# Designs tried in a protein design chat: VHH binders against Di-N-acetylchitobiase (Ctbs). Part 4

Target 1, 344 residues: Di-N-acetylchitobiase (Ctbs), of Rattus norvegicus (Rat) (q01460)
Amino acid sequence: EDCPCSEASLCRPIRHHRDFEVFVFDVGQKTWKSYDWSQITTVAVFGKYDSELMCYAHSKGARVVLKGDVALKDIINPTFRASWIAQKVALAKAQHMDGINIDIEQEVDCSSPEYEALTALVRETTEGFHREIEGSQVTFDVAWSPKGIDKRCYNYTGIADACDFLFVMSYDEQSQIWSECIAAANAPYNQTLTGYGDYLRMGISPRKLVMGIPWYGYDYICLNLSKDDVCAIAKVPFRGAPCSDAAGHQVPYRVIMKQVNSSVSGSQWNQDQQAPYYNYKDPTGRLHQVWYDNPRSISLKAAFVKHYGLRGIGMWNANCLDYSDDALAREQTEEMWGALRPRL
Short names: E, the ipSAE of ESMFold2; O, the ipSAE of OpenDDE; V2, 0.75 times the mean of E and O plus 0.25 times the DockQ between their complexes.

## First folded at step 1 (VHH)

Design j06 (framework vhh_5j56_2)
Fold by ESMFold2-Fast, scan of step 1:
Structure j06 (fold): chain B 344 residues (1-344), chain A 128 residues (1-128)
Amino acid sequence: as target 1 above (344 residues)
Amino acid sequence: QVQLVESGGGLVQPGGSLRLSCVASGFTFSSGSDYAIGWFRQAPGKEREGLSSISGSSGDSTSYSDSVKGRFTISRDNAKNTVYLQMNSLKPEDTAVYYCAAEPFRHYSGSYYLPDYWGQGTQVTVSS
């Protein structure tokens, strides 16, 4: 067998399932040596295969899983599903991967053939991986709430029952703005918690839910910034909503940390949303408002995960931090990783 | 307002070379952002794969996928607000539509096809 690692054992699939999942996304850039490997249980690769990352993760007892992505029209055909699954299993074996994370975020009508086809894909993928790769893990990314977010009518209970667990993308929660067209938190505390409540009320076990935290924020140009820090944003409709976070821009935590120190307002805390924000002026003099998550807001969410016995926590994405040798950057990076730990 | 525009694609014989260009407008590589600019490709019936990236305003940090390492070179010209992909020793397997994108890229949770910034793509065909 063609193992790229220094030890053949590092190419063997990870079989051990941890009691508490720490599920992180990596998009490349070779920053993975600086991650907090004392916490990580799964790395979901969202980019190029990196055999060094795979070998290193396995040396730490952590899984590395493939990205699963496919057009919904294609999966209606059961022959296509079988071929796609066989291809992904073969790829996982070739790259010494421990499973697959299915990242399908497309609209599905409740009455469409895609509704049943998606559940079938998840079930068949899980059966195939479990059969062919002992101890492998199949997971599925879901929106922050099962209640029709982004016109996704999925069989959430069927999908949860079919796979090992759901990674809940409890971020981008302004993808559809049904209220005032204003800048707001990427993952407001109470709204995020209502999403988990919705999953639990439909019968999904807390052991099937891993909470996804954003390590990025949104930068919005303010058409008007009020005295009370209300930032009016451009009306960009999305999937039936009149306004959306497409009016703004995603920014990683490392950029936010540099901007906040030189911002007009400094970091502010919004108690209603339990999230930090700040205002700054761009080089052309336009006012911006940035909403993000910091160690404080993340720790509050980690406490919820612990208190309600969820399977775990994780984030999009591990590359968002400043992994330079700068003392302040190191402190900020350690605080962000630390905030994921269940603590008092 | 913000755009990425690719150029330089075309037909080339196996073993040949092409240089792709990606021109950014509406933002600059030298100001205020650590976003990486990267190249991706998508062959018919395949998923879009990342090939190479270069740091936005943070300097000359580069990365490459194993399939192109040693053959492709990414570079930038901040004065022209342009990123290049020099492709050498081209193989039939390199045939794809090549895309320029601002990183970190992720599927926007509310829209599978709404990335931070993407170009429209440029076709590269390696054939005799």
Scores: ipSAE 0.013, ipTM 0.229, lowest interface PAE 8.2, mean pLDDT 85

Design j07 (framework vhh_5j56_2)
Fold by ESMFold2-Fast, scan of step 1:
Structure j07 (fold): chain B 344 residues (1-344), chain A 127 residues (1-127)
Amino acid sequence: as target 1 above (344 residues)
Amino acid sequence: QVQLVESGGGLVQPGGSLRLSCVASGFTFSYTSSYAIGWFRQAPGKEREGLSSISGSTGGSTSYSDSVKGRFTISRDNAKNTVYLQMNSLKPEDTAVYYCAADWGTIRYDLSPYEYWGQGTQVTVSS
């Protein structure tokens, strides 16, 4: 290991909070060596623990936070919550981590004991981390809208009040398709912004909201592709909706960039959704439509973050880019990181 | 101590079949009703590709990438804490190290954020 914390400062938790958050997810594969560390304020680890990543992030003044996950049935028990929190605090101390990002995306019925238990978990976790690790950061991943997305009835104002801020997963916005069963953008511009409006209208401060951007798209097989590029997709239900993005599959930006060059349509821009897409034919002759985000669509969303004074921006996930030494790949990667910077 | 151990890899001729096994320890599948288990592969010089996933609950949803749909089948034996990948009609392009991974949360079938990984098992399809 290049950084085993022989420099004591690199093992100390980051206590300084920056005015603007750039909150990124890492799923492993050691691509973190090539990230734009001039921007990153927090790395949420969703892969295997990497002590070199932790040391390097700390050397850049960036936080590294644990993944917080747990079955909702278990957290109804306050003794279980206390034990889970103690275990996560101990793990954060052992791994020199700066906090925890709670990623609970399970269904909750409004009248269930899980409704209050989830808010209690977030509050107790935040109290425990702040007490045991000075300056630690506790965050919670929320859906693109507080309006019952994926049958999640959560106490959003209580959760926001309880933790340092919310990371808004403003992607997978086709997880429940209530309208026509067709391929669409992962994070359509106006729909995405409506979600933020919903959070703000319920009284949540813009300083509690970090905008999550997808660095991946969805690839859908078209059962029919119209002359107007409407791609009809298979009817795969999800949590009560008749159609969902489970009819397609996720594709990282690096794969999209290679595929779009050989596509039938080339990259197209959909003005209504403010998102790029393309059509391609697979080796078996089936037509596909891929929807994704690019520097243009990301920069429009970054402008919204700046205009409304949100806490920051981030993305799922930093590993999605092509970090090779290829000149075109480096240019595309630099443009994607650059698009996160709010501009006029 | 969550661990995943893959087995069943080896050398096989084009058109042949293999069944991979992933044995989970440190948790039980009945407890992991909120977990999903996925199969991934990484060919030389290529990125790791998601192939298939199965949800933690009995009768849970299964998903497949286009490259293996119709040829590979994922299944689960909760009593043995084991997930299988039955691979039929193997092609030279299927040559890769195959990984089993487990995680919880909103797992989309292909490129989910998996926390627990096995060490991998080599599959070589060659005459």
Scores: ipSAE 0.000, ipTM 0.228, lowest interface PAE 12.5, mean pLDDT 85

Design j08 (framework vhh_5j56_2; at its last look DockQ between E and O 0.01; V2 from the best seeds 0.00; counts 0 for: pae O 9.2 > 2, unsure alone 61.8 < 65, placed apart)
Fold by OpenDDE, look of step 2:
Structure j08 (fold): chain B 344 residues (1-344), chain A 128 residues (1-128)
Amino acid sequence: as target 1 above (344 residues)
Amino acid sequence: QVQLVESGGGLVQPGGSLRLSCVASGFTFSEYSSYAIGWFRQAPGKEREGLSSISGSSGGSTSYSDSVKGRFTISRDNAKNTVYLQMNSLKPEDTAVYYCAKVQRGYSFYDTSGYDYWGQGTQVTVSS
């Protein structure tokens, strides 16, 4: 394929190894021009392909990888898997990409054929990419915990062994609420750490784990807001749980930063969950509670990454920040990128 | 696999109304809550524009762009696995190909940047 870059060398796959990964999800537009490329090691392209992004990323020594998703019912057939992989490899080659991030969040019964098929898919994909694209990176997105989150019975150890590393989606941790139906942190500190502990106890190497950080929050309508700032939420079942974060909606950090200062409560810190939140009233007078992550909460998690020697850190998603020329926005954005650096 | 199919487009006079349909397959609305369906449009020579979205939550949270607010209404029918866009008071500037898409978990329901599984689109032409 013809190289769209200013230099032909920029179309070559990245081959060098980075000791610490900073894994970035990009969902489109030209926002990537404003990312902190001093840190980025891999960009997963979840938006429309942009050759300019590819060229620029490579100029910074960063990998660019495809998004991979497929229906699990289809991958039971090995012929289908092979074809799917071939198509993805061909696409990666055509677009001069460095691998693929497989993001499958479908339910899998532990006794179903999909259980083994999924592991096979990851293994075969990794083998295919490594064979066809030297230095390629194949990763798989997993839940914040290996404990059957969202009815995802996956062979986590097998999958970890089969690919280069796991991107642990250590967010959306209220997808299934089994206790009191109240608003809570998107990624409570202790709950998050417990999840990682479980992965490690399973025998998965820290070098196989990249910690996902949310750059968004959840906005919940409160059916009742107590004096203690407990926000009761509607019961919205999700994959067996009586309540879920589906009672709310995701809000990017850029919106949160604009809203928090005018909110009823201002930014509040919950010590138990080690996460920020705020309360506000919408134009109809309804009370909302927003849980999110900020540089403080992210720094705590980044410290964990360093302490345990995880492969790296990443975020969903880089487009959630404010990259405008506003001075305050720039400062806030820089603080978020800065919080990714492991400390202590 | 997830597929979305739009229909209901056509030619209409200014001030007229159309109702677009987005039929989803590969997943069932009533079985999931962690999703959203959004409507987009793209006019010739212009960038794709987000118009409206509806969440899969029981409350069915909705959003609208300023360009269509007050004129367009998004709704969901779980029984038919279909999302609708009722378009009233149509204007010539509403002429475009209209698309529906599904947002994956982790994307903001109100942020148009996080949508996938696009439909093929349906043409809407507003002309006297």
Scores: ipSAE 0.020, ipTM 0.378, lowest interface PAE 6.3, mean pLDDT 92
Fold by ESMFold2-Fast, scan of step 1:
Structure j08 (fold): chain B 344 residues (1-344), chain A 128 residues (1-128)
Amino acid sequence: as target 1 above (344 residues)
Amino acid sequence: QVQLVESGGGLVQPGGSLRLSCVASGFTFSEYSSYAIGWFRQAPGKEREGLSSISGSSGGSTSYSDSVKGRFTISRDNAKNTVYLQMNSLKPEDTAVYYCAKVQRGYSFYDTSGYDYWGQGTQVTVSS
């Protein structure tokens, strides 16, 4: 409860909402000292509590929000929901946080009691936070599309109505591969846009949608690499799909930038997916293909955010960049932050 | 209650081998096959480092840090709700507390602070 900041005012909750959200995730590592604070409106903390980060974010007028996660079987019980919400509100007050971002990514069957329970949890959490912490922000992470992704049957309109806005995780779009079992972009441009179209067509306001951009890619081992750079991947099923991105592993942008310069192909651009990729050979002789996002692909998505009047943009996650004092690293980091700014 | 419990640590001579086990309770690895499960260590005076991760269902993608690549092997047995770390050619520099952790989507073993559902740790000491 006592303020850990140099000035007592920095422990006061941020009450002002910006017209354009820049919603970023932080997983620790103290890299937040080097973020582009001229853009950030909300930091969602997914690591250990860091009071210095909280104080600094507040000094920049940015919110800091808790991670919310809970087993869906438990939230069927309204007494459990009330207790969980009370605990999260108390934690937010103790850590001088400005709200909570609910990151529930569990399977829900359309006919299950979890379907109604999840919407109730979001509504009750929002009511509790708004009542107990004036100006607090409650948000919910949703998949790149409302169309049954990862067997999540959610009441998306009810959830959107219940909270302040949705952070759309428009990445991990190869979590279920229903087509050819091949490596592909983490967030292919046209597929990503189709997801937003689906949310909008079901009646969700563009002011309820913040676009999540990946600052990481996927590294896939190629069982075969064709002349046209088609990388066949291992058949690793996920939630009913025969193939998935679990055949690869996630790589942050900072590692990608070091690896691409020593790759066999150099960075290539895939016009169909509007995404960069490259091929490399590992020390054991295996061919790999890496798909990622760069300033070009991010700028195209930022333009869509502006053109369709979405609430904002953000990314998973701010720690993915190289914040060292190297001149090239600084240039690459500035370009990635800059790409989030819509044209104007 | 979600728990990860490490075991298999102990004293070993340089050049020896150990197999660490990470057993989950309160959830199943099959249920969470889309998420990475990783091994980490923290030596005295050093920050926690990621060693290896395994993602997906059986036969999922594996990754290793340069310090252990070729010496350590990660594997999983979803039927036994267990992830293993086979450690060969152990060196005094491998002395540390070893942890397993479950990570949500969007994390890699490069993002040690992002892991959730941490285990309690098991001490590995490599000495003569």
Scores: ipSAE 0.058, ipTM 0.509, lowest interface PAE 6.1, mean pLDDT 87
Fold by ESMFold2, look of step 2:
Structure j08 (fold): chain B 344 residues (1-344), chain A 128 residues (1-128)
Amino acid sequence: as target 1 above (344 residues)
Amino acid sequence: QVQLVESGGGLVQPGGSLRLSCVASGFTFSEYSSYAIGWFRQAPGKEREGLSSISGSSGGSTSYSDSVKGRFTISRDNAKNTVYLQMNSLKPEDTAVYYCAKVQRGYSFYDTSGYDYWGQGTQVTVSS
């Protein structure tokens, strides 16, 4: 009676565990039926709950998980923390969900009570979900590096121990620019790998790490564009750094694909960063440089995931691709999903 | 904490112009920098449609939907913390309630699902 699916079994929790994760963020468009369900293991619902999506994901053996977000100042209080967790467990039961992805990206001072409270939240959430929903999955989103990125002094080893696995947000790597204020790759290959090296050197198992890749890029207005393609950007501070990617704006892959072939440069490849970019001129005459990820750059990262035995791969976000029936769009979208599979 | 208030709507004849204003106030997150503001509209019985967005700090990047490109212009006055939508060559099909909204950090302003703070709306009617 309380199951919205065509078959009551589709409302039952997913209890089997996968060896390799393909972790997908959905932000609430009706594009999910066109996702590559042959790969997907988890859908994190960051948009409006859609019972049809839940039913369909379960029919494919994939988990659907809640978005978990709460102010750190409130969870210092253990009673509030317990109440919040109970509410999320109850919601997951009511919506037939398989867990929660905790997406807390707030600043934490190393000496603050929030440092300990965050780890406690993750541990208690995992304990609560595992107790109340058999086979449930609790994950936490971490910055691309454990080295104080965005003023996030988190207990990364404690958090990794406390939950099922980490989703590593290996994107927005230009959120803090400490040197020249110039446009650069969203997820430069070697810098991304350095972040994983640092997580692994802390003693975090590679089987606790899912690599998150961007299906969006950044579009920057160039204050100056040199002959060697150096795009100087406005100084927009972020969390202590004088420059940041907030000088640009995020652009989904589907928009990039509509623009790149009519750009002044066409798609270019930066060998040092292992990432594509292009330059264009907007209608007001301003020059722009767009940095993004494509099947080539993503395939390199998927090979790293396989080579180092990471738990899996995933992306922000699945709605960034063009799921229309247009033949070119379909080909481009298939190539992006296909790039998640290791080729090495 | 963030508050958005639209103004400047009204009745106008086809081919006419209006300028909408969106006054923004408050900081609701710990970010030190920049936000993006978008303009949306909703005609009776239709879904809310994204029209134009402006990113970042002063002089930021702009985006336009195909339905308004070339007719509408988005701009920002940082001193007044205000975003404008200049609407020219108005058609009866532009009749709607117009809203401004702020995009969440970490979302593309092309993704209408990423807007978390909305104004109350201002009515625009294009009729003889």
Scores: ipSAE 0.234, ipTM 0.612, lowest interface PAE 4.9, mean pLDDT 88
ESMFold2 (binder alone), look of step 2: mean pLDDT 75; pTM 0.770
ESMFold2, look of step 3: ipSAE 0.024; ipTM 0.463
ESMFold2 (binder alone), look of step 3: mean pLDDT 76; pTM 0.776
OpenDDE, look of step 3: ipSAE 0.011; ipTM 0.287

Design n01 (framework vhh_7nfr_2)
Fold by ESMFold2-Fast, scan of step 1:
Structure n01 (fold): chain B 344 residues (1-344), chain A 122 residues (1-122)
Amino acid sequence: as target 1 above (344 residues)
Amino acid sequence: QVQLQESGGGLVQPGGSLRLSCAASGFTFSSYAMSWVRQAPGEGREWVSSISGSGGSTYYADSVKGRFTIARDNVKNTLYLLMDSLKSDDTAVYYCAKDRYSGWYRPYFDYWGQGTQVTVSS
C-alpha cells in the first residue's frame, strides 16, 4: 500500500526467473551495501526487516524472502497451518517480499504425525504464496544428506515436489560423529558431494537443489593434538551419536582471517577433506584447531554445482566477511564472492 | 532426556515487569547457547534474545533491546528473561529454546519448552 522506496516499481515482487540461483542469507548487520550484487538472485532475511535492503535488492533484480520458522508440534493442526500461512503472506505483502524460505531443522520420527504435517505445511505454504503473490518463491532448507541426518525423517521427495527448490545446508556435517571423536571439516568435499548423490538418487531433480556452503568454520579445543594434527575433542553426544561438533563453536570467516596469520601452524590444507584448517593456542595455553572453507575449497564445490547442473549455489551467511575498507580485507572478501562463480 | 520448563508468565499492565525462568535438565547446560522465542496470538515465532553457554555474550532483537535482559545461572541450570517496560505488543507465549552450539553465529534450536503465556493488558 505504501512503498518505502524512491521508486514505486521497487516495491513490486520480482517475477523473472533466473537460470542460476545465488541464494544468500543476511542476519541484519547493515553489511548488505557491500555484497556482490552482480551475483545475488535471492536474499533470505534472517535478521530484522530493513526496507533499504529490500529496495536495493529489488533495484538489482534480486528477490528478498522471509524466514519461515515454526515448531513442529504446532503444524499438526491444519487450522494453525492455514493461520500461519495467511500471516506470512500478509507480512510478505506488507514488507514487499518475494517469498519465504522455510527453515525447520527439528527431529522427526518416521512414524510421527509431524512427518506428513511438515510436507503439508510446505505444500500449503507454496500454494498460498503462489496464489497471493504472483511469481513468489518458496524454498525449504534441508540437511546436507537425506539419510537420517540429526534424526530428521522427512519426506524429502514430497517436500522437493511441493516447493520451488531446496536449499541444501552443506555444512554442520560433523553434527553427528559416529567414528573417532576428532575435529574435522565443517563441509568435507567428498562427504558433501555424497549428500547430493543421495538427493539425486531418490529422484529429486538437480534443478531442485541449491548448494549452501558455509562462510563460517568451527573452533575446537584439542584435548590432545597429535603429531599428524589429529585434534581429539570433548565427547558431546547429539541425537544418538556419541560425539558432535557441539564440542566446538562457530566462528565467521572475518574472525578466522584475522586469527590464522597469527596462529601456531598458519593455514594448512587437508587433501582428504579438501578443506583448510589451522592450530592456535588460546590465552590460557590450550591448543585449538579451526576448520573452515576458503576460496579454494569453495571453488571446488562450485565446480561440482556447474558440472552436475544444480539450480545454484549460496551460503550461510553473507555477513561473515570483513566488509571494511582495509586492502587485505577487501581482497579476501572479493575472493570469497568470486569463488561462487565456477568460471571466475 | 532433554527437558525445558518455562515459568513466570502472567497478566501485567503496560509499563509493568515480569521475570521468566526456564529450568533445564538432561544435558550439560553450560555447554550450550540458550534463547527466548515468542509467539503472539495469530502470528509466527519471533526470536527475542540469546545468551552464549558461558554467559559472556548476549544478543537481543531490536524490538526488545534496552527493555529485556537475558541471563543464565549455570549452577542452577536456569535461563532467565527479565522484562521491563512491557507493551501490549509483548503479549505472546514465550518459549525457552536450546541451541545446538555454545555460540550464536548460526542459530539452530534443537529443543523447545512448552511455553509460558505473557499477557500485557489493562
Scores: ipSAE 0.013, ipTM 0.422, lowest interface PAE 8.4, mean pLDDT 90

Design n02 (framework vhh_7nfr_2)
Fold by ESMFold2-Fast, scan of step 1:
Structure n02 (fold): chain B 344 residues (1-344), chain A 120 residues (1-120)
Amino acid sequence: as target 1 above (344 residues)
Amino acid sequence: QVQLQESGGGLVQPGGSLRLSCAASGFTFSSYAMSWVRQAPGEGREWVSSISGSGGSTYYADSVKGRFTIARDNVKNTLYLLMDSLKSDDTAVYYCAKEGYRYGSPFDYWGQGTQVTVSS
């Protein structure tokens, strides 16, 4: 295939792996021109192929990897797995991509054929990519804890052994609320760290774990807001839990920054969860509570990554920041990228 | 009450060896994973190594892999770190840490630390 880049060398796959991974997700919108390329080691594409992004990332020595998405019912068939892998390898070659990030978040029963099939898919995908594209990278997105989150019974040790590393989605941690139905941090500090402890205790090397940080928060309508800022939320069940973050909605950091300045409370810090939040009234007079991550909460997690020798850090998603020419927006965006860097 | 007490630190020349010990009490030692975590002067804490409750699984940071060995004696309730081929960059206070019980840090108890200084 023809190289779309100004230099032919930019179509060659990236072969070098850096000691510290900075793994970022891009959903399009052309904001990638403003990312902090001094940090990025891998861009995982969640959108339409953009050859200009690929050429630019390669010019910075960063990988660009495909999204791996497939129905679990189909991967039980080994012939289907082989065909899917061959198709993805061919696509990676055609688009000059450096690998694939497998993003399967479907419910799996421990006794189902999908349990073994998923591990086989990861192993076979990794073998195929490594054989066909020298230096290619195969990764898999896992929940914040291996303890049955969202009814995902996966062979976590087998999957970790099979691929280059795991991107740990240490966010959406209110997807199943087993305690009080109240608003809470998207990634509470101590709960997040417990998830990493769970992965480590089952035998997964810290060098197989990249910490995923949210650059978005959740906006919850409060059925009642107590004097101690406890926001009671609607009971929306999810995969067996009586309450979930489906009671709220996701909001990107750029929107949060504009809204917090107009909020009733201003930004507050919750010491127990080590996360910021604020309260605001909507146009109908209803009280909302928004939980998010800021440079302070992110830097605490980046310190954990460095101190416990994890493979790296990254986020969902790089498009969440304000890349406009506004001076305040530029400063806030620089602080968010800076917080990923383990400076201590 | 849970108690963790480190010992075995000291001054050693580059290329030398040290063996650190951590005496544990106040919990069923063999039921919990244990770790070593270090803190260099002016730096944050860095995880070094972990061992499962049974001793059947061990894990190491890339910076120490091949040079350090973690071990435990579940009869004596003692955790060990055997440190070979020490480098100046290994200079730090070394803490032993216990696996957490609930929501919170992966480690719920820390020892007082023992100083390791690698210098000529």
Scores: ipSAE 0.000, ipTM 0.099, lowest interface PAE 18.9, mean pLDDT 88

Design n03 (framework vhh_7nfr_2)
Fold by ESMFold2-Fast, scan of step 1:
Structure n03 (fold): chain B 344 residues (1-344), chain A 122 residues (1-122)
Amino acid sequence: as target 1 above (344 residues)
Amino acid sequence: QVQLQESGGGLVQPGGSLRLSCAASGFTFSDYYMSWVRQAPGEGREWVSSISSSGSTIYYADSVKGRFTIARDNVKNTLYLLMDSLKSDDTAVYYCARGLRDYWSGYYTDYWGQGTQVTVSS
């Protein structure tokens, strides 16, 4: 209702779109005070609303957008869609937000009514936000490839046309393992680029694509670790695939940095995947292999963003770094933020 | 700060049922995606199920789909896992985890509970 900021101007929605987007996710641990605000153009909030974050982001000219999630069965009903959109617009106005990021990752059958309903939701949400909040931004999170990832049959061209741009979640790329059941990079370089090629070949403009980078990795228990560092993992099926990354667990970059120097292998570089990994032994004696992204792998992807003229870059999630006053942590954190800049 | 406390585990025979609970405190429970993750003896942690902040979006691992039901009570700040038709392969320590978003294949978590043991055996 009223403005919680020190200046009334900080409660006005951001109206300017920048030539290059840096789209970051925040999960509400108040680490936002230490982010590299010289880069950030949009913060997508996945945690509790923090009015101080909103005021601060606006003081830096950055947008703060709502999380949009909904059950697909409900959006088939156009009356439900209209009500949901009205509620989200009202919430954005009450919290002085600059738009909404729609995060729907549900399975959709190509022949289902959800297929058309999802595109309608994105279109109607964009129309509603643009009408009710001048200059507002509506975005949609998509998988690393439009090629049926996780049994998501979506109208990708229709969704891209309907909203301001797509945030491409070019991570969790082992969600379905159709090949050998082994540990692998969260976002292997060539596979990631193939996903962007797929979006571009279907006619989606590079100006509609923001590249999502993981600031987290996956920790897998090795059922067998070969002399060539091939880590065999448990066979956990997912959406028709015999193996998946559900055989491992996610670890943020700050945890990885503390563990890698005391690991059995130290940090290794896999040239084929252009990603770092390491092996460690847990307290019970089991061998693990961790795959992650570092400044080197991120800078290679940032170069691709620049070379192909994509709308921007971003990451899941900004809270993954170590924002303590420790000198090494500060250096590592600065390198990770710096890697998002394409050759600056 | 953040506390997650699981309960409801125990010994059950194949085909039996159990109800796990997770009491959450130190954060606004209704703002977070919540997950169940399990760890079988000698294995790594395996994601089981996730539920969105509102309860409207739910995901299950293929191994438990049709047998397990995840639910939440945002008034009581409690997450549930209703486990039916239990199999020996379901034997594991079950952890309640605070999620950052919906997920389908892994877990996007920053906090875990201490776990509750589920043993399916004659």
Scores: ipSAE 0.011, ipTM 0.451, lowest interface PAE 8.9, mean pLDDT 89

